# Designs tried in a protein design chat: VHH binders against q8cch2. Part 38

Target 1, 325 residues: q8cch2
Amino acid sequence: RFCGSLVSRTFSFHVSWRMEDPLFRLDLGWPKNSEYFTGATFCVAVDSLNGLVYVAQRGDNIPKVLVFSEDGYFLRAWNYTVDTPHGMFVSGTPFEQSVWITDVGSGPYGHTVKKYNSLGDLVQVLGTPGKKGTGLNPLQFDNPAELYVDDTGEMYIVDGDGGLNNRLVKLSQDFMILWLRGENGTGPAKFNIPHSVTLDAVGRVWVADRGNKRLQVFDKDTGEWLGAWDNCFTEEGPSAVRFTPDGKYLIVAQLNLSRLSVLLAPPSGSIGDCSVVSTIQLADQVLPHLLEVDRKTGAVYVAEIGAKQIQKYIPWHSRTPAFGA
Below, E stands for the ipSAE of ESMFold2; O stands for the ipSAE of OpenDDE; V2 stands for 0.75 times the mean of E and O plus 0.25 times the DockQ between their complexes.

## First folded at step 21 (VHH; framework vhh_7ubx_2)

Design j5 (at its last look DockQ between E and O 0.63; V2 from the best seeds 0.00; counts 0 for: pae O 2.8 > 2)
Fold by ESMFold2, look of step 21:
Structure j5 (fold): chain B 325 residues (1-325), chain A 122 residues (1-122)
Amino acid sequence: as target 1 above (325 residues)
Amino acid sequence: QVQLVESGGGLVQPGGSLRLSCAASGFTFSRYSMTWVRQAPGKGPEWIATISRYGDTMRDDSTKGRFTISRDNAKNTLYLQMTSLKPEDTALYYCARDRIYTGDTKPESDYRGPGTQVTVSS
């Protein structure tokens, strides 16, 4: 009945010997329509205002983008203009939402950052479809990995996954470069596979610098380097990073470890060293690639390319999701 | 208008210590990250350490544990404390502030000072 043998064992929150409650629990009832996961699920984005969850997957002759309700019911899908999706982000208002998808590789729409309306109509293309590049006028990409769109419409793009650019680009709402940082390297403001990007509530931009096994932090307005965290990632670099909506935690994925880490958010000012407050060990070979946190509920959606599914984790002591569904 | 002036270099014996200073003017020092870079004759520039405006630091592995970057925002001054100096540390040391690309089409180059010479020799 499933598109494949996706279920191998029980997934749950990691429980430690400390005898305290986990911060998150797995929603075993999400989604209700897992049969639509027919390929490798690379990314997920959440429209908190309308209760929608967007998923992008890779595979031949399958729907590339899937839309679910927050309760897990499949709603719609589209294929057109999506080749090899890597990351996605939802921005907008209750009346008008935008779904941004990064596309990689040599397909006709590769090396782009694309904007869609909620129906899947393509409304904006950044980059040169099918052609990688390093140029800034016009702006080109080389495997753009992910983006974050601020409430002002300003955008942060990490460019990219295994390409030559290794940069963080900030764009205005009209897609003009406001600032840019990066090149390949290990020093400050240099990257190796900048893979995920997010914004905190105090105006800092956080980049998962996966190949360098660190998070790097920048001022959102100026691009000034503000510090780096590497002490929590000695075993493997982060593939994904997001803040919880209360600003207390970061959620980080580590792909090959099949692990999520919950880190304590730093205060404004100095970021210090990172502190792990909880670890969620997933089943072997689940391979959490990118993730999103619902800004309204704090639910964590994890795109698992190995397990070919999306799993939902909800905060402990939040409203219980529907069961028996 | 940005001005950076290094001092504190000189001749020192192997195993010795020096403290370099970088006096900054022409910008609001407390709002910028600052960097120490060195360049030996015949070599390209080598990043040593960077400190954020809030005091968070990152250091190159080759000098980690021997060199410490710090800053005093009230005095507009950046420091590099060097210990256990080796002959291979001989170089021109300069402080820098990154020029961040903002689409102005001007060449991107760091703001840097003229440097202070450190010579480690018996």
Scores: ipSAE 0.756, ipTM 0.897, lowest interface PAE 1.1, mean pLDDT 88
Fold by OpenDDE, look of step 21:
Structure j5 (fold): chain B 325 residues (1-325), chain A 122 residues (1-122)
Amino acid sequence: as target 1 above (325 residues)
Amino acid sequence: QVQLVESGGGLVQPGGSLRLSCAASGFTFSRYSMTWVRQAPGKGPEWIATISRYGDTMRDDSTKGRFTISRDNAKNTLYLQMTSLKPEDTALYYCARDRIYTGDTKPESDYRGPGTQVTVSS
C-alpha cells in the first residue's frame, strides 16, 4: 500500500504586479514662485510654440491672468476686461499668438469669449458683454465653459456651465456659425453642463458632459453624434478633457474626486467603451477643474481650484523597447 | 426628399417581443445617427435609444435591457428589437434622423417617420 504523498505543488502564481511606471510625474519645480497664485486658479492654457503657460484665476482685486514660462518663471499679468474666467485656450501661428478666455461673470464683460494678444490687449469679443444668452442666438452665450481652436482656425465652444444653452457651437475662423449641437438633456447630443471640449487627431470633437457623467463625441465637420463614454465616469463626470500629443491617451479631470484619469484613446471609426489606463489621485479638495497639455513636451498643466495653484506633470519617457532589428 | 418609414408594429401580449424596422431614403443613411422615440396617448415624446453612424448606442434607462437599437447601413434600415413588452410600452413608435444644425437659428426639422403603432395588451 504505497501511500504516494501527492505533493500538491502550490504553484504560487506570483502575479508580479509590475508596478506599471506612472505615465506622469509631478514637477515640483514649477512654478518657481507660487506666490503669484493669489486667487482660485480655474483654467490654464499653453503656448507650446513659445513655451508659455497662461493661467486664469478668480478673486477680488487680483490679476485675472498670469503668464509663466515653461520653466516656471513669472513673466506678466493682467486683470482688465476679465470678470470671471472659466476656460482658456491659446491658439497661435508663428506670427501671432491668441489667448482666448471664456467669461462666466455677471459683470460688464461676462458671458463672452474674448481674444487677447500675448500682452493682454483685448482683440476680439464673441457674445454680448454682460448679457446672458437666451438660447435663441448661437453667438450669445450663457456661461461659456471652454473653447478649442483647431489648426485651421475653426472654433469649438461649449456653452453651458450652468447656463441655459447647454450646447456645442462650431464657428469658422471669421466667426460664422458652421453648426450647433445640443440642448439641455440626457439623450444623445444633449448636455448637462458641457464643461470642456477638445479634438482628436482623426477629426472628432470630444465634449466633457459633466452633469451627465460622460464624454460625448461628434464629427467635427458635420456635427453628428458619434458616441459617448460613460462607463469610466460612474462616480463623477469629467470636468476637463485633453489628448496627449501622440493621440494615444485622453487625460480627464474629475473635480470633486480630485482625480486625474488617463484613458485609452479609441481607434478610428469607433468610440466603444472607455478604458482607464492610469489614475492620479490628488489630495482631498484639490479640485482639478481644467487642464491643458503642452503639444511639444507632453507636459500636463492642471488648474486646481481648491489648492489654488497650477500643477505641472511631466510624462515619463516610455522606454521604447529598442526592438532590435 | 428625406423619408423614414417605420414598420413591424402591432398587437402583442405582455412579455412578448417585436422587432421594428425603419426604412430610410433620400439621404446618406450611414452618415447620420438615428433615434427611436415613442409617444403614448396623452404623453409627450419619449426618447428610447440612439445609434451613431459608428454603431455606438445610447439608451434610456427605462427600456435598457429590454430594447436594443441596431442598424444596417447596407440596407438603409434602423431596427428596434423589443423584448419583455409591457402594457406601458403601448405607443406610436417613430424613427428619426439625428438633428444637425447648420448655422440657422432654427433647429433643422427632425425628420421622423409616420410611426408604427405598438399595442401591448392581454
Scores: ipSAE 0.100, ipTM 0.549, lowest interface PAE 2.9, mean pLDDT 89
ESMFold2 (binder alone), look of step 21: mean pLDDT 79; pTM 0.793

Design j6 (at its last look DockQ between E and O 0.75; V2 from the best seeds 0.71)
Fold by OpenDDE, look of step 21:
Structure j6 (fold): chain B 325 residues (1-325), chain A 122 residues (1-122)
Amino acid sequence: as target 1 above (325 residues)
Amino acid sequence: QVQLVESGGGLVQPGGSLRLSCAASGFTFSRYSMTWVRQAPGKGPEWIATISRWGDTMRDDSTKGRFTISRDNAKNTLYLQMTSLKPEDTALYYCARDKIYTGDTKPLSDYRGPGTQVTVSS
């Protein structure tokens, strides 16, 4: 009776969790001098064409806007006509650079979206300076959170960082209202603190609906509601949203979680559910508020309220394995 | 002119099921998100669910497990499948097209049908 001991070779499938190479690395060399951050940094915009980084910060008797080079050198600053900056966006043509700032201040320049030239001169004001919106006038803002300007010059403004309006407004280049979406609420196309806005390459407007813990998506031409992502934001809503230059990913900030998430962009013709492909956990209380992506380099700049700084992240160039011929 | 006509309502026992239909005309149905709302007597309108032109859905939590919104773009028809109906589901059910604010001062009511009555009673 040969009791053949069947040595069950437990094939320990060492699932080598290939530590997927982080999609981004921190650039510790940017900026060259952090001493220029004298307040809470709330937003950042990038002039990819000229290699400039615009920063807005809050504080008393400090420069409200700082300008850095892509390599991290301080260049200039201004403080005039900015009360409490919240969002920032740079729109540039080869001939003209425009710096847009949303102002949520209660002072004489508050509740506005303002355009500056590269030198910090005020060029345009949208809204009524110092006057809070009442929800009746689409061009009277109540704590405008952020704006996006597309390549045609059309503007998308999310108006409602704790204000009454809770809306998304599309304007023509000439500041005519093209369409308006949203009111306070939890249903589709309703908002609770619409906080960030961006566009994808297929003509979809993405809004960080922070209070409702979701991203909502709209058709850029019609304003039609296209879908929403909520499954990735069960803990906290998104405060910021941008696409990578290749359109493959969304970069999302979650303020109180001190977290950046990289989400897979949905295909054309559907929104579906969101999928997290990577997460960057920041230190506690860093509080990433808004972010911007350099369209040329893919670098991500993050305005960190708690850390009172801007951090630059550089994409890890995925070594495309040379699939040998 | 936007025309929406709801159908499929009626009297049903608690625990029963109904399928509502909304026939759309006067616009390109496949280009618009569509919504079901209901209004019970003495109550305000209640949002039930919305479906995008691509079929993405958002639903109210109160009915999410029982009601399903769907659409057939080839038939220009919106559907609401209701299951496990309760007396509190008694309401006039409306189909509505997504209102796009382009300076249009028209009320939301101009973008919905006359409604179909659903009564859940023993």
Scores: ipSAE 0.693, ipTM 0.872, lowest interface PAE 0.8, mean pLDDT 91
Fold by ESMFold2, look of step 21:
Structure j6 (fold): chain B 325 residues (1-325), chain A 122 residues (1-122)
Amino acid sequence: as target 1 above (325 residues)
Amino acid sequence: QVQLVESGGGLVQPGGSLRLSCAASGFTFSRYSMTWVRQAPGKGPEWIATISRWGDTMRDDSTKGRFTISRDNAKNTLYLQMTSLKPEDTALYYCARDKIYTGDTKPLSDYRGPGTQVTVSS
């Protein structure tokens, strides 16, 4: 086995000199059917409307996509048309939910961003299967890392993980390019391994610029650069970023540190510097890659490629002590 | 028509200071991020600093302790405050409005000014 052990699937809260309640608690009861994690678990997406959790994993002769209930029970799987999954996102309407999966590498389905219905049928392909490229008409990808789909159907794709493109692409709901930012580099609106993308409630696009150890921020409508955060990532860049549904926090993963960080969300204007509110230190070699936050409950699902599992963290709830008011 | 006009360049001794200005017209200045770039003879363009419409900044490490970008949206003006100048800072300095891919084929020169020369020499 490459990475992982039975011990690494067990976590406890570790006390530090900051003696405080954590913002999130590990749900030890999720999943009920962990035996289905048979490969490296690269990404996770949540269908909050139907209570489903989608997981993509890598390995030979295994199901590539797994579907669990929010209670942790395995429901179904598929593997056709998925080679080397990297990122996932659930989008759609109350009448039809769609699962988007990015696929990387030179396999027959690599370098694509693909849409599936909830049963695993392929319904849309973006990019040229098996062939990386830099082109824009037709749109090509080079290891597309992740995407975010807004409620309007507009899409944000970070392209990509270790390829030549190093870009953020915004598409209309009918897949026309609305704007694009990026090339390899360290300056504003340049990237090194743009790895995760999310949207806040005030119209900003946030990119985990992993190789540059920063988050970069853009106007969702125009693509204008709005700032960057690097002061929280001096040791390692973020591999994943999402907002909590109340808009108060960002959740980030730092893969090689096996760490999750909770950051304070900035105000709607100037973003200032980042501020770490809480840190969850995972066991060595857990390797949190990508994560998703349930829009309904605030639960955080973390894909751990080293531990070969998905862990669920739930928001902490506090109460008045029994000995006082 | 979009216009950017730099000023404030000139000859200065090593260790000296200079403030560059960029007057903007023909667009809504307060809606755009703005950038300073320099180009020395025989070299490619070198990014110096960028400022968002809200005042968030990023600066190149080589000049980070010496150069400060700022803006005044009421005056449609971008600034670069330079201190501790060195001979290697000798270059043409120009301001730019960022070029975002939207299918626009306008030349890069339509997004920048003609520049102002800074010469650092004894």
Scores: ipSAE 0.713, ipTM 0.892, lowest interface PAE 1.4, mean pLDDT 89
ESMFold2 (binder alone), look of step 21: mean pLDDT 79; pTM 0.785

## First folded at step 22 (VHH; framework vhh_7ubx_2)

Design f1 (at its last look DockQ between E and O 0.77; V2 from the best seeds 0.76)
Fold by ESMFold2, look of step 22:
Structure f1 (fold): chain B 325 residues (1-325), chain A 122 residues (1-122)
Amino acid sequence: as target 1 above (325 residues)
Amino acid sequence: QVQLVESGGGLVQPGGSLRLSCAASGFTFSRYSMNWVRQAPGKGPEWIATISRYGDTMRDDSTKGRFTISRDNAKNTLYLQMTSLKPEDTALYYCARDRIYTGDEKPLSDYRGPGTQVTVSS
């Protein structure tokens, strides 16, 4: 946020400004091993418990999944059963760690939501590999965009990025459908490119309904529609949404604007109006696609398709006054 | 069983106002989003407005400045306040509750009322 006007002429002006502290700052030292970004980086997920950052990228003859430490050091990679990754989510306990990856397109493992252990071994496949569909028994997908896995093991899948389904699916930990909302459309609980999904701390499911330029909100237990925010997205819809761990803010990406927006989180009950607190304007053609917020530290990791990298933003902890604190 | 009963329709002149009511029973009304839908003769159903359990609303653009959805959870009643009525608003108006898929393959029960006729004519 910079207030004021600057004038450039043949004579100089002396201008004194007090800089407003942003909510986040770029971590220029992350990662230590950027040479491993050899393709377009579509998604990122964080294992806060074990200090790991997972990245999925697209390209020919490259490792599809990269694993970094939180300090930015490359640890390992795999590409087995990952064709065209789109979204990613990490869940874990002291006894089990799961890396979930959505896969899209016409490859042998396209149209799936897949679970891996921490070593990259494939553990579970949801959907019919290589075959898009609308069916519910067996459950099929059409370009599943992202998922969120709650601490209970229940999961929320947005399905998907284009194509036939345009739906939000909630599954039990045993992958049974608990509820489902959506079809293509603009009304309540209808979608156009449902692209990102997250939960807040008060039991609401938030969907980035990208093509309709809005966020839509649902009760996590029943699937009841709770409201929508559209007034913050008149120029472009959100491609990604996550909450900060303190529950105060939402972080939203707008892909083609190359912009991140920080929105004020609503109270429980009525969601009211959206309010933009801060923006981070990225360079043109950076193209922030999906993002993740570290639940422990509040760090924001942004997958940048155009820049072919992951950028890390760290919460800003202090505000420095001009004179005398 | 879910029951929804609309009232408040009738014949009104262009520019007039009506308030529709929908009395709900057979379910916990305060837990559900509610909708108003209309259907003119020979046309498909047209969504008008939705209100969440907490009062957050969404409205169709064609009626946004003229129609207001509201609810009274203590009375189990949904309302549609209609103003500046036009002949094109002539339709059967009904309230509805969304059916949310939960894996039950049973045929859908009727989650709408029989409707109340609104006729806008000089």
Scores: ipSAE 0.764, ipTM 0.899, lowest interface PAE 1.1, mean pLDDT 88
Fold by OpenDDE, look of step 22:
Structure f1 (fold): chain B 325 residues (1-325), chain A 122 residues (1-122)
Amino acid sequence: as target 1 above (325 residues)
Amino acid sequence: QVQLVESGGGLVQPGGSLRLSCAASGFTFSRYSMNWVRQAPGKGPEWIATISRYGDTMRDDSTKGRFTISRDNAKNTLYLQMTSLKPEDTALYYCARDRIYTGDEKPLSDYRGPGTQVTVSS
């Protein structure tokens, strides 16, 4: 009676979880002094050319805008003409810095997109201060969420963070309407809380359609609908979207999940389905709202409304320039 | 002038299949997203599906799995393959070009065809 002991070779499939080297690491040294964050930090913008980081925060009797250096030093602040900041974008030339802020406040400066110089002087107002848009006028906003300004000076505004308009507007440099997309809804080119907007390197506009749990993509020149990503956002819609400087990845925030996702950028042509490459899970209730990427360094700044802070993430693969011997 | 002409509709039994076609002219078809919409008697327009110029699609859940949108840019033609048809699918079916609002209040009628009737009945 040969009791052949069936040595059940438990093939421990060591799923070598190739700990994919995190694409980003937290920079604990930024900012140098966090005590300047005195309110809820809602948005961040980066002047990559001059190495400046602009922060907008909400609160009573506090500076609404803070300016830091790339290395984390506080430089200046202002609190004028900003009610309730939501989105921020910096367009910089070697000669001029423009800081754009969307305002969702109900005060005298609310429901506007405002341009400031680097010193905090109000230079331009789009919309009607203190007046909600009715959907009839493309230049009257109802809780404008965010804007993007491309290298030509053309502007993309997502309007309708819980407001009536739920739209994407493209403006010329001189603020003429070039095209408009969207109304409230679930169909293509319709929005439910368009919350963030960015461009890719091949001329596509990406909109975080937060309420519909998707990214929608448009042609920047025509406004044509090109596709949507929804399969990566089954739990929660994206609140923020930016590209890495090399155009290889999208960085997306999911507010209530306290999560950052790195998605693979699609090639030119078909948008296809989204693919998650990496995920950064933040602590509970940190609530990443909006984010910005430094175009020079690839650093990611995240406005965390729950934690009332801005966090800086730096890419791990900083190609140390091979200083050729 | 933008012209869209739908065809392929007709009477079909429940469980049957139809393929609708939409011939496009008067614009660069390959540069526009296209839509299928239907309207049943006494009801408002119902969106069915959208296809981008590159073939990306979005579809309504009510017809998802039964209806497939496709396009042939070389032929300037949009298609809707319908399967497992139900009486509830009885409607006038329209193809419509993606609407880009450039400030010109052009009537909705300029971007859709006259429609093709689909009737599903035993």
Scores: ipSAE 0.754, ipTM 0.894, lowest interface PAE 0.6, mean pLDDT 91
ESMFold2 (binder alone), look of step 22: mean pLDDT 80; pTM 0.795

Design f2 (at its last look DockQ between E and O 0.74; V2 from the best seeds 0.72)
Fold by OpenDDE, look of step 22:
Structure f2 (fold): chain B 325 residues (1-325), chain A 122 residues (1-122)
Amino acid sequence: as target 1 above (325 residues)
Amino acid sequence: QVQLVESGGGLVQPGGSLRLSCAASGFTFSRYSMTWVRQAPGKGPEWIATISRYGDTMRDDSTKGRFTISRDNAKNTLYLQMTSLKPEDTALYYCARDRIYTGNEKPLSDYRGPGTQVTVSS
């Protein structure tokens, strides 16, 4: 009776957690002076061409917009025509800088998307100042959350940070409505607190559908629904989304988890399921709200409303451009 | 003109299976996400599932695991495989093209077929 002891080789799949070298490191030297953050910092935008970082903050009797250099020096501040800033985006050309701000305030400048020049002069207003939208007019906003302007000047606006509209609007450069998607709901192309919007390199619009704990993806030209990621957001929905300059990764913020996640970007075609490649756990109650990526350097700026600061993260593998031959 | 025609409905016993088809014409089928919805008597429309042009899917939890949406772009056809059917699944089933809202959007009815009746009864 050969009792062959089945040595259950417990294949300990040592998932060697290859501590993959963090993709980013904190730049402790930015900004040079943090005393300029006098309110809750809600959003950040980067002019990659000119090496400028724009910050919007909330508070009473404080500058609403701060401008820093890439190396962290304070340059200037604005205190005009901004009620309660939520999102920010900079569209820069060699000849013109446009700073866009979404305003969710109930004051005389609220419920609008406003364009400023580099000096802080109001140039354009979208929406009706001081009047929240009712869902009937695509150009009347109810707590516009964020916008993205592509290289052609077309605009993507997510409207409905707790408001009625819960929609994604595409506008032409001359502010004509090209298409509109979304209503309140859980189905495809429906939103619950669309909070952030960005584009990838293959012409897809990505929307952080915060309340539904997912990213939704649309075709930028047609507005058609292409898919969604929900499997990476079981605990909390994304509050912010941006791509790395090389298009390889998405950087996502989860506000209440105080977490940044780096996700693998899907190839062209099917969106599939999301995959987390790295996470940056922030301190408790730091509350990363929105973020921006410098298209030139790959640096990530994060608006932390809890910590009342902007943090800069630098990619570890800064491929020194081989200035070869 | 956009045309959608559903087929494959019928009477089935509880626990049975049906495969619905939706033939699409009058538009470039492969460029649109497609949806199945159903409406039971006395109830509002209920969303079942959506599939993108690339095959990504979103599904309602109530039918998740029993119903599968798929498409064949070469045949301009949308499918709904239904399994483990229940009396509660009795409804008129519609296929719908994804709505893209433009300044001159047509009513939702222009993007749906006439429907196919599914009756689940012992």
Scores: ipSAE 0.635, ipTM 0.848, lowest interface PAE 0.8, mean pLDDT 90
Fold by ESMFold2, look of step 22:
Structure f2 (fold): chain B 325 residues (1-325), chain A 122 residues (1-122)
Amino acid sequence: as target 1 above (325 residues)
Amino acid sequence: QVQLVESGGGLVQPGGSLRLSCAASGFTFSRYSMTWVRQAPGKGPEWIATISRYGDTMRDDSTKGRFTISRDNAKNTLYLQMTSLKPEDTALYYCARDRIYTGNEKPLSDYRGPGTQVTVSS
């Protein structure tokens, strides 16, 4: 009997494939004040400099923007000038903190990209409030989905979520168009629901081209097309993309799969094909929409529109980050 | 200014192969992505393939596996290797370089060449 002579450990030579630790763990202690999540939570942004987490939610007669400390305590909220928030980004300097919110839909403040100070005062409006458009002078939007603001103040806006424009717009810190790519389509530098945008440390702009089930990549200075990744998204396109602060990984959300994927960051130059190194499978109908990564700690905050909450994931070995280490 | 000149077209039997070339001048070729497009009589332009400055490619699904885009930066030349040619591949083939909007009021049309005719018939 040859089969009966085998020991039960015949596949022990493959133990290493079963001992991979997760890269992230759920922070069960965040937030301390979850009672403030009273609507569908669409987006989240992090002020790493001041330790603040901004959340935008949708619903009638509720606070649209919530502010938490990084350790999870509710601090303040506002509603004025926010109708139907979709994306957020925080930029900050030693002298100025800015919270950017994209607003969509037919409300009086829809189709805009708006800047607020940390207290919720509106200080800048891009686009024509309540009126979608395709124009470039003045710059108009049609359901702008998200933006990224670089440390230089240059901005990257994906425009938009189910609208007519399907474009990636780079603006100077004074809001002049530096370059623009896109139209509706499946070819290079064309989009279908460009939904999230981020930068890597080597000067590439990454767009979650959700309806085309791919990420597309551009040179941040020229807008030149540098490639695309579609082989990790055959089932569903990415709704969100961000890099970890160490530049080693991308974090991607896939909304209807209720899944987060950790992808290996490519080297400079050719981007090759994408490689999934880890997956966090969430409960069905959690619906992770957009996410943000804290630039200092590597914490990942995920806006879950189905679960109506924000969840925080931290690097596996983190207990108490040593700021400035 | 930018000049693109295609060559290598001609009459070929079904199942045959052709290699198209696009000679580029008037710009630093190695810094730009390049594209092949075709246009058959009575149809609009049809994107075939694009290659980045670093060699990353994207191809239209209908010709994937039969057409391969490549480039030689030392020769300032873009190529399209075509195999298993079919009568429906009959078209005028152009190479192109995207024109990226930078806030100028100039027209935003791509730079492209005059094309080379490919005719596939028994």
Scores: ipSAE 0.788, ipTM 0.910, lowest interface PAE 1.0, mean pLDDT 88
ESMFold2 (binder alone), look of step 22: mean pLDDT 81; pTM 0.805

